# VH-VL binders against q8rad1: the designs that were tried, part 1

All scores and structures are predictions.

Target 1, 140 residues: q8rad1
Amino acid sequence: MNRTEAREWVVKMLYQYDVSKLPLEKIFENFYEEHDPGEQKEYIEGTVRGTVEHLEEIDREIEKYSKDWPLYRMPRIDLAILRCSMYEMLYGNIPVSISINEAVEIAKKYSTDDSPSFINGLLGAFVREKGLEEGEANDN
Unless a header shows other numbers, all headers, positions and changes below count from the first letter of the chain; antibody chains are not in Kabat numbers.
F, E and O are the ipSAE of ESMFold2-Fast, ESMFold2 and OpenDDE, as the mean of both directions, binder to target and target to binder. V2 is 0.75 times the mean of E and O plus 0.25 times the DockQ between their complexes.
Where letters were taken out, [cut] stands.

## First folded at step 1 (VH-VL)

Design I6 (framework fv_indenebart)
Fold by ESMFold2-Fast, scan of step 1:
Structure I6 (fold): chain C 140 residues (1-140), chain A 121 residues (1-121), chain B 115 residues (1-115)
Amino acid sequence: as target 1 above (140 residues)
Amino acid sequence: EVQLLESGGGLVQPGGSLRLSCAASGFTFSSYAMSWVRQAPGKGLEWVSSISGSGGSTYYADSVKGRFTISRDNSKNTLYLQMNSLRAEDTAVYYCAREPLWGDYYGMDVWGQGTTVTVSS
Amino acid sequence: QAVLTQPASLSASPGASASLTCTLRSDINVGSYNIYWYQQKPGSPPQYLLRYKSDSDKQQGSGVPSRFSGSKDASANAGILLISGLQSEDEADYYCMIWHSSAWVFGGGTKLTVL
């Protein structure tokens, strides 16, 4: 599978973890019974495990920049998307524009009509406040 | 069955303090955000404070900021509201309510029976 | 100005339908909000009825009859609770609620009287 497809599976796995509270090992086992990650296995497992490991830190960031959506009130899929994207930007060395664009596209496919705008706005605020700029788009 | 039981209400003088408790049973307490909502005699509902499932995030109504503190002890399945510098306008029935941390936006889906706080002379 | 406004009272006959409105302050758009509805009878705590954001994004409380439904009136910037086939036991106070500016905000409540 390609990286875009792998990222969608990371989001789905984070959603499953959030909703079912199954151990990550069980979630991976269930996935591999039906799917072959190919070269994406390291990315999938690394991103899921890393996001969960940094979950409290990431959730505090989401709460900080979400003035209209408290963590516990968000659509669970939006939360999974935000968690994945923030982990990638903070620890995965994924360029900001790629992470945000991919998050918005996943929101368009799997979440509510307003979710793409909400996610884009929150991640944009996060990037500006953290100084996680890509290239020379914005000077101080 | 799911149950929320408030306690700690009573009569208190202006400027005094009270600590309310909400004992939860019948569900995994740490998987739910918790809120306090009050209702003055003959008036409507007013949200007071909320706390996330882990206790890592709290929110307060402007009218209680700096005076009230929400907290929880997940090992005891108990929610608290520490109320300081009480005023006559804080007189109300105080309800605790839970909010799911999973699923698709359920809001405050289970409420306790309330405990009465009277701040008077 | 209040963030949410509800009429203080509404009366309707048994078997009729009642539409209860929850109007948002003009600087915020009802289209973007989840509107939560609660019912409260004298001497009882509030009971969750439903949440409505859109026809494709809504949720009914456990045990809440299907005759209770949510909708929105974009032209009035309002959320609506519709109660069809009114019964005497529907007589209660009804509250709407939204999450806005890091706060749960309740409307003032509407007392529904079923004649």
Scores: ipSAE 0.007, ipTM 0.524, lowest interface PAE 10.6, mean pLDDT 87

Design I7 (framework fv_indenebart)
Fold by ESMFold2-Fast, scan of step 1:
Structure I7 (fold): chain C 140 residues (1-140), chain A 120 residues (1-120), chain B 115 residues (1-115)
Amino acid sequence: as target 1 above (140 residues)
Amino acid sequence: EVQLLESGGGLVQPGGSLRLSCAASGFTFSSYAMSWVRQAPGKGLEWVSSISYSGGSTYYADSVKGRFTISRDNSKNTLYLQMNSLRAEDTAVYYCAKGDYPWEYYMDVWGQGTTVTVSS
Amino acid sequence: QAVLTQPASLSASPGASASLTCTLRSGINVGTYRIYWYQQKPGSPPQYLLRYKSDSDKQQGSGVPSRFSGSKDASANAGILLISGLQSEDEADYYCMIWHSSAYVFGGGTKLTVL
């Protein structure tokens, strides 16, 4: 699978972790039973494990920009997308423009009509506030 | 109905100070990013400053950094622009503008504007 | 050099189409920027028209007719605002805007005359 497909699976696994009480090892086992990640295995496991390990820090960042919508009121898939993207930018050294663009594409595919704009806006504000590199590809 | 009403403009000498206010109504003010944009007589638009919904993030045009401070009081549904060390080139109509979503700073809805004249 | 350049004026006839350009400075690739468009009539505050980055990342302002649309000309390194079926009320100043280097930057504006 390519990186774009792998990122979608990371988001799906974070979603599964959030809504189920399954341990990460079981989520990975279930995935590998039906899918071969190939070269993406390190990225998938690293990003999922890393996001979960830094969940409190990441959720605090998301909450800074969602005061009127506590995390528990956010669509769970949106939360999974935001968590994945923030981890990639903070700890994964993924370029901001790539991570945000991919997050927006996943939102268009799996979330609500308003979700791509919401996610783009939140991540853009986060990037500006943290002083992370912002490319021409990320306006706000 | 979304309404933004600017006030506090007036005549001031170079080196003086003014504080502009923008009273917001018709929406949940505390949930939206806000901006100030100015326009000198007969000239184009110039972005001045933006502030996040909570006030935690602020942005400034290079021409006003260190002199202007954007702030907000969500309990009063009011946006402020404190202008210090005013210069003749700060003479303009100052518009208050609402963002679209809490984190989108572009100018979606504009107020009527308030005039600031810096003259000696 | 200015970050965004717009022609000072443009004229077109009622019923025709007007193509307004917003050219980005050399070294800044239009392909990666989201371009916002605003309309301002004399004595009024500006009104948000639309934003355009790509066909998959664009938005129309509330109440803005579909005859207003955004696009890009990569060869000219420019954003484009197209106004089809020109009406007298379209006579106004039009501004483009981008987010660049931690700041919003407006173009100088184009005065569209419909006659």
Scores: ipSAE 0.000, ipTM 0.525, lowest interface PAE 14.9, mean pLDDT 86

Design O1 (framework fv_socazolimab)
Fold by ESMFold2-Fast, scan of step 1:
Structure O1 (fold): chain C 140 residues (1-140), chain A 122 residues (1-122), chain B 109 residues (1-109)
Amino acid sequence: as target 1 above (140 residues)
Amino acid sequence: EVQLVESGAEVKKPGSSVKVSCKASGGTFSSYAISWVRQAPGQGLEWMGGIIPIFGTANYAQKFQGRVTITADESTSTAYMELSSLRSEDTAVYYCARDLEYYDSSGYMDVWGQGTTVTVSS
Amino acid sequence: QSALTQPASVSGSLGQSVTISCTGSSSDVGGYNYVSWYQQHPGKAPNLMIYDVSKRSGVSNRFSGSKSGNTASLTISGLQAEDEADYYCSSYTSSSTVVFGGGTKLTVL
């Protein structure tokens, strides 16, 4: 699978973890019974584990920028998308434009009609506040 | 600096509807929350609802659910508040106000319109 | 009835300090640090004074905000004649709405 497909699976695994509370190892086991990740295995496991490890921090960021949608009211798939994207930008060294574009495309496939605009707006605010735009003041 | 300009005063009969406009100029419109707040003569401020135009979804105070519709037209930088089934107690000054920061609906209402007087009488 | 409770009136002498309270619940003031304060002079739109509990919106440093539990407070020090106005608190809620207090008329003696 390519990186775009792998990212979709990361989002689905984060969603599964959120709603089912299954151990990550069981989620990976279930995935590997039906799918061969190929060279994406390290990316998939690293991103899922890393997101879960930083979940409290990431959720605080989401809550800060989602005043219209408290976490308990947010579609769980939207939360999975936002969590994946924020982790990638903060810790995965993924370019902002790639992470946001991919998040919006996943939202178009798997979430509500309002979700792509909401996710784009929230991630845009996050990027601006954190100074994550490439070449901005955060990098001097 | 952004300015909000509201439509003119209205006199309405009970049971009718009123639609007030709020045009933004001099700043960014689409990414800032616009709230509608009313004030009856001699009374306090009452939040009716708000919208962030780019998200397209409005939130309403429970008291006004079913009677108020808040919309925004990004192409004209104009927000609207329509209140239906008017009663005499809806007589008030209606304000629009913009939040202090973009993508923020916390209700820090930094910029206010001049207010639109709506009188509901027989 | 207003969702947030404020005293109807307070008074203070020129040069002194007054504090206006704003009491809510865990679903608004107590649950969030999204409290703001507005000043309104007769016939005028409100003016944002304090936001995010304690941050000034370009107003005099005589104005300060604080919060303890379910109660937020606005303190005005060095009272001046122009401070005479109505003051309203406001808070974000667990329902993603905004509520105001009933307002407090400040009289400067």
Scores: ipSAE 0.005, ipTM 0.535, lowest interface PAE 14.6, mean pLDDT 85

Design O2 (framework fv_socazolimab)
Fold by ESMFold2-Fast, scan of step 1:
Structure O2 (fold): chain C 140 residues (1-140), chain A 119 residues (1-119), chain B 109 residues (1-109)
Amino acid sequence: as target 1 above (140 residues)
Amino acid sequence: EVQLVESGAEVKKPGSSVKVSCKASGGTFSSYAISWVRQAPGQGLEWMGGIIPYFDTANYAQKFQGRVTITADESTSTAYMELSSLRSEDTAVYYCAREGYWDYGMDVWGQGTTVTVSS
Amino acid sequence: QSALTQPASVSGSLGQSVTISCTGSSSDVGGYNYVSWYQQHPGKAPNLMIYDVSKRSGVSNRFSGSKSGNTASLTISGLQAEDEADYYCSSYTSSSTVVFGGGTKLTVL
């Protein structure tokens, strides 16, 4: 599978972990029964495990930028998308524009009508406050 | 908005199996967890297991592992719970319940299905 | 044999307040696991009242949740006759299961 498909599976696995409370090993086993990740195996497992390992830190960041929405009142799929994207940007060395664009596309497929705008806004605020944006227009 | 409708009451003999259905309407079925919770007469609530239909992934409480099977059919927005090797102690009301987006607890419950196990 | 400990019964007078405790361990209530509170009237399905410290939309402001360490609490202020019911707490566990408390029968005197 390609990286875009792999990222969708990462989000699905994070959502599954959050909602079903299954251990990660069981989630991976279920996935491998039906799917071969190919070259994406390291990305999928690394991103899922890394996100879970940094969950407290990532959730604190989401809370800062969710405005008046506490985490427990956020759609769980939105939370999974935000967790994945923030992990990628903070620890995965994924360019912010790629991570945000992919997060928005996943939200369009799997979440509410309001979720793409919400996710884009929250991640945009996060990126601006952390100084993760591209440099000034005068830079080449 | 979202409603869960369970199948009708069952009377079963010891050693048989029962399969209870839970049909969802008015909301997203596939991405929400559907849990099965039972309550024996005069007793408390007991979680049996749950499934996320989109992932076709079920998790079970240890007490029921090996006896319970939870499945879902996305095309009909219906979840199922099958309990085998029935004993009189399995006499209970069986509820399905959805874990919601906003509150994350079990915010929508079926009406309950009474299962009586008697000879 | 429930994993979470609740008092079997509590009672209060009309207009007063009661608090119901729910005590677990670091592997459930004391972890990063939100506690849910359910109200059940005789012959009815449970109704979600509180998830963690947030009350469900449409639930009276008289109901509030709190948590400290391994103990979660449900507080009901301004008791009314209709509050008489069984109350259950619930938590996720570190083993990826859900457990309920034994239930508390609230009597409004």
Scores: ipSAE 0.006, ipTM 0.551, lowest interface PAE 11.0, mean pLDDT 82

Design O3 (framework fv_socazolimab)
Fold by ESMFold2-Fast, scan of step 1:
Structure O3 (fold): chain C 140 residues (1-140), chain A 121 residues (1-121), chain B 109 residues (1-109)
Amino acid sequence: as target 1 above (140 residues)
Amino acid sequence: EVQLVESGAEVKKPGSSVKVSCKASGGTFSSYAISWVRQAPGQGLEWMGGIIPIFGTANYAQKFQGRVTITADESTSTAYMELSSLRSEDTAVYYCARDSPYDWYYGMDVWGQGTTVTVSS
Amino acid sequence: QSALTQPASVSGSLGQSVTISCTGSSSDVGGYNYVSWYQQHPGKAPNLMIYDVSKRSGVSNRFSGSKSGNTASLTISGLQAEDEADYYCSSYTSDSTWVFGGGTKLTVL
C-alpha cells in the first residue's frame, strides 16, 4: 500500500482506539489478518503509537486552535484526523502542506460536509501560530 | 438530517436466507456505527450485531454468531444484514439503526422504518 | 446473551410518577455510562429518549434517567396518556456489544 492508503489506516486505527478502547496490539492484529502493510508497517505502527503516547498534548493543541470549541463537541472522526495530522507535523517531520492536504481529503471521504473546511482552518491556524509553516521543508 | 431507508418486506421458506439492506442519506455513513435490531411479534428488542463501515469488521451477539453476516458498502452508503438457515422463530421486524455523530456509544438515535420478514411453510 | 432485567409491566394514574428499573452487572450497566432508554409505541420504530443519563433533545423534561451501581432507572413524572408505551433499556458491554432489557409495558390508568 502507498503512504496515502497507510495514512487512512492510521486515522481508522486512531478512531477505533478512541471508540472501542481496544489495546493497540489487538487493533494491529485485526488489521494484519486482512491486510499486508508492506513497507508502510513502520509508519502505521509508529504513527498510531506515537499519537496515542502524545494524546494529552495533542488534544490541548486541538482545543487551543478549535476557536474555543471543546473536543467533546467534535465528531470522533474529525478528532482522529486532527490527532494524526498534528502528530505528523509535531513529531513525524512530515511537510505541513502534505499533512494538511491529506487530512482534508480524508475528511471529505469519511466526515461531515463541513468537516474539510473546519479541519483545514484549524490546522492552518495551528501552523501559523506555531510558526511551523516557515520552517517546513522535506527532500522527500 | 440523516435518514435510513430499509428494503421491502420479505416472505421466505424455512431453511432459506434473507438479506436486508439499509441505505443512509443526508449525512455521513462510513465512520458511524450501524446496528441491526430485530423484534418478533409481541416480543422485545434484540440486538443482532453492528458494523462501523470504515473498519469493515462486524460484532455479533452470541445468539446470532454463525448465522448472521453484517456488511457495508461505503460507495453506496448501504449496510446489509444477511440471516441464514431461517426458522419460523425468525419471523420479525428487522431494524437498522445508527449511533449519534458525537459518541457512537450514545445509543441509536436514527432508525430505519423496519423490514418485516415472515418465515412460513 | 442474557437480557438486562426490567419489570414486565408498571402502571400509574394520570399526573403520578413511575420508575422503571434496569439491572445488569459490572460488565454492562455497572461498568459504563452508556445506558440508553427507548420508547416504542405500537407499530412504530423505537425512539431514543435517554442516553448516558441525559435526555435526547426534544424529549419532555418529565423524563429523567439515573444510575446507581448495576441498576439504571427511568423516571416519568406527571404521567400523560401519550406516555403509554413499551420502554426498553440498553447497555454497552465489555464484549463491545449491545444488550437490551426485556422491556416494560407502561399502562396509564
Scores: ipSAE 0.111, ipTM 0.673, lowest interface PAE 5.4, mean pLDDT 84

Design O4 (framework fv_socazolimab)
Fold by ESMFold2-Fast, scan of step 1:
Structure O4 (fold): chain C 140 residues (1-140), chain A 121 residues (1-121), chain B 109 residues (1-109)
Amino acid sequence: as target 1 above (140 residues)
Amino acid sequence: EVQLVESGAEVKKPGSSVKVSCKASGGTFSDYAISWVRQAPGQGLEWMGGIIPIFGTANYAQKFQGRVTITADESTSTAYMELSSLRSEDTAVYYCARGPEYSYGYEMDVWGQGTTVTVSS
Amino acid sequence: QSALTQPASVSGSLGQSVTISCTGSSSDVGGYNYVSWYQQHPGKAPNLMIYDVSKRSGVSNRFSGSKSGNTASLTISGLQAEDEADYYCSSYTSSSTVVFGGGTKLTVL
């Protein structure tokens, strides 16, 4: 699988973690029974574990820029997408435009008709206010 | 009808600078990324850089780093590309283009008409 | 940054299919699903045909895109005279920049 496919799986795993009672170890185990991550294994596990490890900080950022929506009212898949993207930008050294574009594309595929614009606007506000610079990616 | 309107043709001397403008009509300027692409006579397309106005930051292709500056004025819905230390090989048509709706990507969905810049003595 | 590799020219007959390749590396074409294809007629600005590897930009379903590893492809089926043009691929890079291919001249015989 390539990095774009791996990111889609990261979002799905974060969604599973959010809605299920399963620990991360079991989520990974279930994935590996059906799929071979190949060279993406480090990215998948690192990004999922890292996002969960920084969840409190990331959720606080999402709440700050989602003024009209408390997290509990957000579609769970939107929340998984936002969490993944924010982790990548804050801790993964992924360029802003790659992370946001991937988030929007995943939203188009798996979420509501309004989710791409919502996610785009929230992440854009976050990036602008944090002063994040476009830089070299550690994505691949 | 969404439209990008570029400034008029320029004739410049070597060593000078040129500033090309790109004005958005009918759309929210801050909702998309803007790219600058040039094409020398008989040559291919070359991405120079782009700006995402809501981020306030620009990205530049390595070849143009240090010579190109891309800015945006949200109040006038106008983007600018300034190229300094002009050489004869900078003679080209310069295009601005905006990205697709709900994307900060530099996919070039809507293009300006192009601005011809000629560098001659 | 290196430009993406495209054949300088391709040709096909009316009603046939042609495929144009675009080869890069793992830091552009191979790393991301953000390959776009542009059509340029003489004297005109380019027109976006395909983006996100395979997504059509309002164009005929005769145009399709695909990618395998570090190579993306544009396929044009049922060739028509108006398809004669220059075609450029582009890809997003790991540094949030864009790189174009060298361009391919399509001649419709």
Scores: ipSAE 0.007, ipTM 0.585, lowest interface PAE 11.2, mean pLDDT 85

Design O5 (framework fv_socazolimab)
Fold by ESMFold2-Fast, scan of step 1:
Structure O5 (fold): chain C 140 residues (1-140), chain A 120 residues (1-120), chain B 109 residues (1-109)
Amino acid sequence: as target 1 above (140 residues)
Amino acid sequence: EVQLVESGAEVKKPGSSVKVSCKASGGTFSSYAISWVRQAPGQGLEWMGGIIPILGTANYAQKFQGRVTITADESTSTAYMELSSLRSEDTAVYYCARDTYEGWYYMDVWGQGTTVTVSS
Amino acid sequence: QSALTQPASVSGSLGQSVTISCTGSSSDVGGYNYVSWYQQHPGKAPNLMIYDVSKRSGVSNRFSGSKSGNTASLTISGLQAEDEADYYCSSYTSSSTVVFGGGTKLTVL
């Protein structure tokens, strides 16, 4: 599978972890019974485990930029998308533009009509406040 | 507006299997979970399990684990519930219902129900 | 997991109010704010009335939901003849499943 497909599976695994009682090891086992991650195995496991390990920190960031919406009222798939994207940007060394674009595309595919705009706005605010914006080419 | 349309009534022999379909029209099939709930004549509602199509994963109530299989085909927006080793006690109306995308918080759209009668 | 506990029946007169209770445990009703109420008329599929403990699903404001500890309640004010039905509560569980109450038959006198 390619990286875009792998990222979708990371989001789905984070969603499953959030809504189920399954340990991460069981989620991975179930996935491997039906899917071959190929070269993406390290990315998938690393991103899922890393996101879970940093969950409290990431959730605080989401709360900070979600304004008046507490996390318990957020669609859980949106929460999984935001968690994945923030982890990738903070710890995964994934370029901001790639992470945000992929988050928005996943939201279009799996979430509500309002979710792509919401996710883009929240992640944009996060990136600006953290100074994670990629540099622009200097025309001089 | 989203609708769930279930397959027609079935009469089955004890020991056989039945597979009921539930086709979604309108709305975002992949974004929501689909639950299966049954109701025996004169009895209450009983959750059997459900599937989250975007994950391809199904959760089952303990009572039905090992006998029920819930699947989904996103290309046709159809969910399926297969119940094996049928007994007379499985005679019931079987409903599919749209659950939240997180699964299993509430069911806001219900199919019309499929009557399954198990008799010799 | 056992079914949630509801009274088998409840009755009230036209224009009065009735309350139906739904009792579970800390692993369902008491542990989460994901309690729903469904109305079912004979021969028909259930209809969602209340979700997330207290939110109305496009139904009359005569219907309201609440929760205290392990017990959720559905209150119907200004009883009308069409309110005669079976009412079921349901809750999300700590096992990521759904459990229903046994159901309550409401008779409007």
Scores: ipSAE 0.012, ipTM 0.578, lowest interface PAE 8.6, mean pLDDT 86

